# VH-VL binders against Rhythmically expressed gene 2 protein (Reg-2): the designs that were tried, part 24

Target 1, 260 residues: Rhythmically expressed gene 2 protein (Reg-2), of Drosophila melanogaster (Fruit fly) (q94915)
Amino acid sequence: MRSLSRFRLITFDVTNTLLQFRTTPGKQYGEIGALFGARCDNNELAKNFKANWYKMNRDYPNFGRDTNPQMEWQQWWRKLIAGTFAESGAAIPDEKLHNFSNHLIELYKTSICWQPCNGSVELLQQLRKELKPEKCKLGVIANFDPRLPTLLQNTKLDQYLDFAINSYEVQAEKPDPQIFQKAMEKSGLKNLKPEECLHIGDGPTTDYLAAKELGWHSALVHEKSYAYLVKKYGEDIDRDHVFPSLYDFHKKISDGAVVW
Short names: E, the ipSAE of ESMFold2; O, the ipSAE of OpenDDE; V2, 0.75 times the mean of E and O plus 0.25 times the DockQ between their complexes.

## First folded at step 11 (VH-VL; framework fv_bexmarilimab)

Design ko1 (from k1 with heavy chain W55S Y103S Y108S, light chain R32S; at its last look DockQ between E and O 0.80; V2 from the best seeds 0.83)
Fold by ESMFold2, look of step 11:
Structure ko1 (fold): chain C 260 residues (1-260), chain A 123 residues (1-123), chain B 108 residues (1-108)
Amino acid sequence: as target 1 above (260 residues)
Amino acid sequence: QVTLKESGPTLVKPTQTLTLTCSFSGFSLDEYGVGIGWIRQPPGKALEWLAHIYSDDDKRYSPSLKSRLTISKDTSKNQVVLTMTNMDPVDTATYYCARVQTSDSSGSFLDYWGQGTLVTVSS
Amino acid sequence: EIVLTQSPGTLSLSPGERATLSCTASQSVSSSYLHWYQQKPGKAPKLLIYYARLRQSGVPSRFSGSGSGTDYTLTISSLQPEDFATYYCQQYGSSPFTFGQGTKLEIK
């Protein structure tokens, strides 16, 4: 772990970095919908979930926190769920919508819907074993609603982490520098400098470039090639700090192949 | 390579309707989070946003001009059309179309612009 | 409506100097919605900085953005001859989506 010895703070994104969905939202929504008599095609649900995700983020950013007036994050999800089913050909009955959406909201707090990404648990285990909390804090910075701490507990990742920051509660989302600053404050580390911080995530803009621009070090975990990433997101992406998975990152760190 | 180009009349008379077409290549309006925006600039003056349309047909118009504007897309032709009714000499400007892009964050920005077309409104 | 006020209106500097351009919003704007564009005479605008501080592909590292809330800044650390242009800030968060009035950076 010598490659990481310079860091006093290491933070991770959650979605598609530490944890991923076990199945697509289309499939999961379809299974729960069938139990409640709202049968839709899973491919239509997946398509319309994605469309509603983009629309909700445009109209009600940060799960409704950054709107005027503010929308509660549960209502944000109920609106997304209702639209997804209605557009897919089987609207949830009005008298059932509240309870149905609450079932999905609660289900997505659990390991029924989430699983670790490749290599995430193994990396966290080794980091916690080799980097004591007194010398290096491990945390999460996620564009996420307030379910985040419960999700980390239910997936058993909280045991490896010193803190978790979600964008809804701090009213700042990546790539905004405020959420990174709040993570530094939450770490409790005195005289912490940006160059002593490492952020690891799958978002080329929200994780990698955002942290790098603040003077942190960063690593990008992404399935696309380096050539694709540079073409789409620009030349500020360092070839030596892009990895296909946390499994690959862990191997490269263990081999001493990463220089900061 | 992303390119956009505006086409339409360069001279219109007051009260006439202006129709502008944005033809683009190097991307598709099938992609989530992508759109086309229209911006104008009167000679020697600042930029003014007019309207945009996203791939999911989500549309927005400048509130002060909304009664005069209509935006539509034809995804198969890679075109977006802006119509502005009741033109007046004060509407003389260079009209640009630009790609609306959303990175992996919630905010949108205008990352590639057409060359612009000057539209003169004169009797 | 969120009004973006840019200052100064005109900035006269020599190549090699540092330029600092200000953009002040009438209401708080999330940095995720604030962007900077460069426009040379007779040309279309070109995106420089998005999300307040991130450089668009192909933009030289001498360009940087900073700020939050109501106060945003574009900095050019060592002016090159090709940097003399008009610069606009834009907010894309609250309709109507507005641009600042521009700062003209001219050679002294």
Scores: ipSAE 0.762, ipTM 0.887, lowest interface PAE 1.3, mean pLDDT 91
Fold by OpenDDE, look of step 11:
Structure ko1 (fold): chain C 260 residues (1-260), chain A 123 residues (1-123), chain B 108 residues (1-108)
Amino acid sequence: as target 1 above (260 residues)
Amino acid sequence: QVTLKESGPTLVKPTQTLTLTCSFSGFSLDEYGVGIGWIRQPPGKALEWLAHIYSDDDKRYSPSLKSRLTISKDTSKNQVVLTMTNMDPVDTATYYCARVQTSDSSGSFLDYWGQGTLVTVSS
Amino acid sequence: EIVLTQSPGTLSLSPGERATLSCTASQSVSSSYLHWYQQKPGKAPKLLIYYARLRQSGVPSRFSGSGSGTDYTLTISSLQPEDFATYYCQQYGSSPFTFGQGTKLEIK
C-alpha cells in the first residue's frame, strides 16, 4: 500500500461506500410496517421510498437543515416515511405516526439495518495498521443526519476513524467545498495540502468530481461500468480510479496497481 | 447522444392557448432525478424558467404563471407537453425545453437544451 | 423570489485576457443550486458550470466557477475568440428558479 503513503488525509463516504443497507428500505419498512398494522407490498414501498427520497431532497435538502424555515431532521424522515406508506396504500394514522417513525429512525442507527460494504472493514483495518495517526488521518465525509456518529459507533467503524463529518451539522452537503474544508480542519493537520488528501466514495459527482475539483485525489467506488459512468457524468472520471468495491480498491492498492 | 426538440405553432393569436411538445432522445424519463424543463426568452431579453416535470411526475410551475401553465409527460413517447393559456403579445419569446438533471446531488441543473422555437403572439 | 444580479452588464475584453463575471443573489443560495450557462447569438444556452464549480463535460479548463452564499464568480483565465457570448447564472434551489440578467462578453 505504498501508493497511499503520500496522503496525510484519507476520507470516506458512508452510504454505499463503508456501509450499506442489509435490506432495501422498502423491505425494511415493510417488515416494520407490518408490526404496526400497515401492510404494504414491498415493491411498492421500495418504489415509493425512492420517489419520496428524491422529492424530499428537492424540497427539503440536507434533511431539512437547508430549508427555510429549518426542518428538524426527525421531521424530515417522518414526512418521508408517512409519504412512502401513504402512497403505498397504507397511510399511517396520525396518532401512530410519531411512534412508528421514531421506531424506524432509531432502528436505522443500529447494525440491524446496516452492514459493511465489501472490503470496507478490511481496508480500514489495514490502513490503521500501516498508517500512523500522527502522519495520516482517516475520516468520514457524508451527506448524513446527526445519527452518523452513533451509527459509526454501533457498527464499530469509529475505532478506525479519527473524525466523522456529517452534512447536517456542517450545514453543507457534498459537493459543496465547505464540507471538504471542514474535514481538512477537523483533521488537525498543519499545512495540509489538497494534493495530500484522498477521498473515496460512491458518488460520481458528490464524491469523486467534487474532491477532484478541489485538488484532492479521488477514488470512485461504484457498481456501474466505466462506460456507463462516463456517459452519464463525463470523461473527467479516470478509469484507473474507478473500482467496483473497496475490496477491489484494496487489492489494487496492495498490488501497487494504482497510480495517483 | 442526448437531443431535445421543441415543436408547435410559431404563431398564436391573443387569448389563444399555446401547446408545445418537447421530443427527446438519448435518455428516458424512467430514471429518477431526471426531468424536462421549459424556459423562454423574449427577444433580446434574459431567460425565464416556466415549468418542469420529473420522471416521478413531480410538477413545478412558475408561481406568476402557474394559473396559465400545464405540463405533462408521455414517457413511452419520450415527449413532454407544455400548455399555456391566454397568450398575450408579451408572451412572444423563444421557448426552450431542456433536460433537468439531478445527478447524485440534491440540486438540479439544465444540462441539455433544445434549439428553441420562436413563438410570436400577434393578432 | 431570489434575484440574481450579474455584473458587469457588459464586459469588453480582448482575446487572451482574463474575464471575471459576478453573480450576486438576493439571499443565500447553496452551491449545489448555482449554475452558469453560455449563450451565443441565435443559439440555445449551453451549460458551462453546474454546482457552482464543476465543469460540464467538454467545457475547457479555462472556465472555472467559485463562490458561496450570495456571491458567485465565473472566471475565464484566457479568453478565446469563441468565448465571446452572453453568460447567465441560475439558481435551482427555490421556486421560481431564476436566472440572472446576463453578462455580455464582447470583443474590445
Scores: ipSAE 0.910, ipTM 0.953, lowest interface PAE 0.6, mean pLDDT 96
ESMFold2 (binder alone), look of step 11: mean pLDDT 93; pTM 0.947

Design m1 (from k1 with heavy chain Y103W; at its last look DockQ between E and O 0.83; V2 from the best seeds 0.87)
Fold by ESMFold2, look of step 11:
Structure m1 (fold): chain C 260 residues (1-260), chain A 123 residues (1-123), chain B 108 residues (1-108)
Amino acid sequence: as target 1 above (260 residues)
Amino acid sequence: QVTLKESGPTLVKPTQTLTLTCSFSGFSLDEYGVGIGWIRQPPGKALEWLAHIYWDDDKRYSPSLKSRLTISKDTSKNQVVLTMTNMDPVDTATYYCARVQTWDSSGYFLDYWGQGTLVTVSS
Amino acid sequence: EIVLTQSPGTLSLSPGERATLSCTASQSVSSRYLHWYQQKPGKAPKLLIYYARLRQSGVPSRFSGSGSGTDYTLTISSLQPEDFATYYCQQYGSSPFTFGQGTKLEIK
């Protein structure tokens, strides 16, 4: 782990970095909908989930936290769920919406809906073994609602982490610098410099470039090639810091093949 | 490869209605989070946002011009149309269309612009 | 309405010098809604910086953005001849979506 010895803080994104959905939201919503009598086509649900994700983030940013007036994050999800089903051909009656939505909300904080990404557990295990908390803090920075601590506990990742911050509770989202600054504060490390921080995530803009432009080091885990990413997101992406998965990242740092 | 091009009349008389078309390629308004905006620039002056329309047909207008503006899209033709009523010589400007884009589903910007079309309003 | 005030109105510098352009908002603007555009005479504006500090594809590393809240800055290190243009900041968070009045960067 010599490649990482310069870092006093290492942070991870959650979705598509440490954890991924076991199935698409379209398929999961479809299965739960069928159990509760709201029958919709899974492909329509997937399409309309994505549509409603964009509409909700445009109109009610940060799960409603950054909206004026503020919206509770559970109501934010209820609205997204209601729109997803209604646009897919089976609106949920108003009198049933609260209970139906709450069931989905509860399910998505468990390992029923989430699983570790390739290599995430093995990397965290080795980091916790090799890097003691007094020298290097391990944390999470996620654009996420307040279910995050429970999710990390239910997926058993919390044991490897010193802290986790979610955008809803701190009222700041990636790529804004404020959420990264709050992670540095949460680490409790004295005299922490940006160049002593590493952020690892799958978002070219929200994770990689955002952290890099603050003077942190960053690593991008992404299924697309370096050539595709540079063409789309610009020349600030370093070829040597793009990896197909945390498994590949872990192998490269174990082999001493990564320089910062 | 993203391109946008404005088309419409270059000379309009006072009180007439201006209709401008933005034709684009390299993307579709079926794509989530994408839109088309209209911006104008009077000769020698700053940029002024007029209106935009999103992929889901959500529409926003400059409040001071809202009563005069209408924006619509034809996704099958890759076109967006802006209509501005009751033109006046002060509306003489270069009119641009631009793609509205987001990388985080929340923060939007204008990443590609058309070349612009000068519209002169005179007697 | 959020008014964006750019300063200076005109900045006269020589190639190789460092340019610092200011954009001050009348109300706080989240960084992800603050953007910078470059416009050369007779040409359309071109996006340079989005989300206050991230470079658009194809924009050279000599361009950088910084700031938060009400105070934002565009910096151009080691000016090149092609950088002499007018620069606009823009906020896209609160309607009406507004541009600053521009800073003209010209050869001294």
Scores: ipSAE 0.845, ipTM 0.920, lowest interface PAE 1.0, mean pLDDT 92
Fold by OpenDDE, look of step 11:
Structure m1 (fold): chain C 260 residues (1-260), chain A 123 residues (1-123), chain B 108 residues (1-108)
Amino acid sequence: as target 1 above (260 residues)
Amino acid sequence: QVTLKESGPTLVKPTQTLTLTCSFSGFSLDEYGVGIGWIRQPPGKALEWLAHIYWDDDKRYSPSLKSRLTISKDTSKNQVVLTMTNMDPVDTATYYCARVQTWDSSGYFLDYWGQGTLVTVSS
Amino acid sequence: EIVLTQSPGTLSLSPGERATLSCTASQSVSSRYLHWYQQKPGKAPKLLIYYARLRQSGVPSRFSGSGSGTDYTLTISSLQPEDFATYYCQQYGSSPFTFGQGTKLEIK
């Protein structure tokens, strides 16, 4: 992993980078909904979850932090959940919504809902083994609500990380340079340069291009082909820095196949 | 390839209603995070946002022109229609439709534009 | 509404020179909502930079965006003949989604 020795800061996105859902939100919502008497088709829930995710991010960005007036992040999720079920044909009564949504909110803090992505734990283990904290910091930069630290603890990923930054607390979402700058500051490293930083994530714009434009090195973990990504997002995506998984990234790095 | 094209009358009388249609191809309004927006530009002047409609049929209007504007979509035809009532000579402008796009559920921008259609309001 | 003020109104430069265009917002705007467009005479605007810093597909590397808060900048490192146009900044964060008044980049 010699190619990583040049970095003093390595950061990761969380969702679909380090952690992924064990089951789709639709399925998970369906299971919990059934307990509360809200029975819906799991596919409908999945579809409407995605729809509401886009709507909520559009109307109430950064889990409500960037709205005026500000929306609490719990309320943000409550609204998303309510909309998801309502649009799926099983509106949750208002008297039950708070309890129901809280149950889901708490559930998604746990390892019940989350699992490591392919190769994430192994990569972090290897990095921590090879890179001493005094020389290289490992961190998280995520568009996430305040549950992030608890989630990282519950999934035992925190043991490998020196810090974790969520957009809600920073009050800036990727690709805003501010959140990356915050990460540099949080690292505590003196005279840290952008070219000494590597960001790894699944977002072509929010992670990869964002970091790259700041002078960071960047790796994109994505299931789509390079051809697809370039066609969609442009030629600024480097083929050699696109990987289908962290497992693949780890292997390529170990084999000395990645040039920065 | 993404393409958009504006169609409608190029001459409108004062007090009449303008109806413009945006026909597009290369994408669908069923796609999450996609919309169609209308922007106008008076001759020699700056751009002005008018309205846009999202994939979920959510509509946004310029506050100053809201009372005069109506936007609708026909996803099956890949068309968006803008109506503007009570036209005045001051509304003479090139009217553009554009795709409203977002990446990674972040901000929205206008990534593809039609060629625009000049609408003249005169007696 | 958020007013975007661009400066200068007109910029006269020669090919090969560096161009710096400014966009100032009346209130803070997240970089996620700040975009730049290029418009040539008689043509529709073209997206140049989105999210303040990211180049649209097909945009040459000589174009770059920077800034935060209320101050944003579009830079053209070495002007090419085809770069002479009017440039607009836009915010898509708060309704109405306003444009700057534009900077006309003309050949000296």
Scores: ipSAE 0.935, ipTM 0.961, lowest interface PAE 0.5, mean pLDDT 96
ESMFold2 (binder alone), look of step 11: mean pLDDT 92; pTM 0.942

Design m2 (from k1 with heavy chain G35S; at its last look DockQ between E and O 0.84; V2 from the best seeds 0.87)
Fold by OpenDDE, look of step 11:
Structure m2 (fold): chain C 260 residues (1-260), chain A 123 residues (1-123), chain B 108 residues (1-108)
Amino acid sequence: as target 1 above (260 residues)
Amino acid sequence: QVTLKESGPTLVKPTQTLTLTCSFSGFSLDEYGVSIGWIRQPPGKALEWLAHIYWDDDKRYSPSLKSRLTISKDTSKNQVVLTMTNMDPVDTATYYCARVQTYDSSGYFLDYWGQGTLVTVSS
Amino acid sequence: EIVLTQSPGTLSLSPGERATLSCTASQSVSSRYLHWYQQKPGKAPKLLIYYARLRQSGVPSRFSGSGSGTDYTLTISSLQPEDFATYYCQQYGSSPFTFGQGTKLEIK
């Protein structure tokens, strides 16, 4: 992993980078909904979850942090959950919505809902083994609500990380350079340069291009082909820095196949 | 290839209603995050945002023109229609429709534009 | 509404020179919502920079965007003849989604 020795800061996105859902939100919502008497089709729930995710991010960005007036992040999720079920034909009664939504909110803090992505734990283990904390910091930069630290603890990923930054607390979402700057500051490293930083994520714009434009090195973990990505996002995506998984990234790095 | 094209009358009388149609191809409004916006530009002047219709049929209007504007979509036809009532010579402008895009559920921007259609309001 | 003020109104430069265009917002705007467009005479605007800093596909590397909060900048490192046009900044964060008044980049 010599190619990584040049970095003093390595950061990761969380969702679909380090962690992924064990089951789709639709299925998970369906299971919990059934307990509360709200029975819906799992596929409908999945579809409407995605729809509401876009709507909520559009109307109440950064989990409500960037709205005026500010919306609490719990309320943000409550609204998303309510909309998801309502649009799926099983509106949650108002008297039950708070309890129901809280149950889901708490559940998604746990390892019940989350699992490591392919190769994430192994990569972090290897990085921590090879890279001394005083020389290279490992961190998280995520568009996430305040549950991030607890989630990282519950999934035992925190043991490999020196810090974790969520957009809600920073009050800036990727690709805003402010959140990356915050990560540099949080690293505590003196005279840290952008070219000494590597960001790894699944977002072509929010992670890869954002970091690259700041002068960071960047790796994109994405299931789509390079051809697809370039067609959609442009030629600034480097083929050699696109990987289908962290497992693949780890292998390529170990084999000395990645040039920065 | 993504394409958009504005169609409608190029000459409108004062007090009449303008109806413009945006026909597009290369994408669908069924896609999450994809939207259509209307922008106009008076001759020699700056761009002015008019209206926006999202994939979920949510609509946004310029506050100053809200009472005069209606935007609608026909996803099956890949068309968006903008109507503007009570036209006045001051509304003479090139009208553009554009695709409004978002990546990674982030901000929205206008990534593809139609060629625009000049609408002249005169007696 | 958020008012975007661009400066200068007109910028006269020669090919090969560096161009710096400013966009100032009346209130803070996240970089996710700030975009730049290029418009040539008789043509529709073209997206140049989105999310304040990211180049649209096909946009030359000589174009770059920077800034945060209320102040954003579009820079052209070395002007080419085809770069002479009017440039608009836009915010798409709060309705109405306003444009700047534009900066006309003309050949000296």
Scores: ipSAE 0.925, ipTM 0.957, lowest interface PAE 0.5, mean pLDDT 96
Fold by ESMFold2, look of step 11:
Structure m2 (fold): chain C 260 residues (1-260), chain A 123 residues (1-123), chain B 108 residues (1-108)
Amino acid sequence: as target 1 above (260 residues)
Amino acid sequence: QVTLKESGPTLVKPTQTLTLTCSFSGFSLDEYGVSIGWIRQPPGKALEWLAHIYWDDDKRYSPSLKSRLTISKDTSKNQVVLTMTNMDPVDTATYYCARVQTYDSSGYFLDYWGQGTLVTVSS
Amino acid sequence: EIVLTQSPGTLSLSPGERATLSCTASQSVSSRYLHWYQQKPGKAPKLLIYYARLRQSGVPSRFSGSGSGTDYTLTISSLQPEDFATYYCQQYGSSPFTFGQGTKLEIK
């Protein structure tokens, strides 16, 4: 892994970078909803989950952390879940909402709902084998609620990582520079320079451009073509640092084909 | 290719109601996180926000103008309509519609603007 | 209401010079809600910088944004003739959504 030898800190996004859902929220929500007497079409649930994701992030950013008064992240998810079902044709009764939402919240801490993305485990295994913590710190920077450490433990990724930053606890989200600065501090590395840091994620704006603008190196893992990405997100995306998956990233790094 | 265009009267009398239409192409208001806003600019002066209508039909109005403004959308026609009542000469301005966009679901910005339409209120 | 105060009101510079435009917020604004627009005479505004520091597609690399909290800056590293325009900062985090009063960048 000589092409990574210049880096003293390597950080990863989680959702759609290291881990992905095993099944759509529509299907998972539909199965649990049926158990609680709230039958909805799975496709409607998937559509309305996405709609409520945008609404909650607009109105209650950072899982409620960045609102006044602060909203607890469990309440944030409860509100999202309630809206998703109500808009899909079957509201969950208020007296059942707490228990129903807690059941979903607990499931989404586990490998029942999450699986590794293609190549993520293999890459982390080799990085930990070849890049000892004294030479390079490995971490996570995620726009995520406080379940993140438990999720990493339950999916067995925590063994490869020196730290994990979730946006709720640090009160800062990607693409804001503050969360990247918090990761540099959390690494404990003395005199760490931005050019010694690599961030790997699937978000063209929230991960790739955000880190690159701070002087970090960055890799984008995304299923869309380079041409699509440049057209939408601009010319600051480097063709040589866009990869279809962490599997492809790992192959290119192992072949020495990536230059930073 | 994203485009927006404002249409409506260019001259109104005091106390009349102004109705402006924003016609757009290259995107749909069915897309989550994409919305339309209205901004005005009096001649030689700064930009002033008026109203936004979001993809979920949620609406925001400038508090000082809220009693005079109504915003609505027709997704099937790719149009958003702004109505402003009781026009006064101080409301003379170029009126713009613009697309409201987000890349992180929470931070919104105005990534494409119409050419604007000058509305003069005379009497 | 968050008031955005831009300084200077007018900045007179020559092509090739470096321009620094300031935007000060009356209250702290998260970087993801602070944006910069360029407006040429007789034209609509055009987005330059979103989330305080990220360039919109098609914006030349000589434009950069920085800052956090209450103090934000737009920098143009080497002015080109087409850069002489009025620049507005804008916050979109708290209603009413507000613009600064503008900085007019003109040829000296």
Scores: ipSAE 0.827, ipTM 0.910, lowest interface PAE 1.0, mean pLDDT 91
ESMFold2 (binder alone), look of step 11: mean pLDDT 90; pTM 0.927

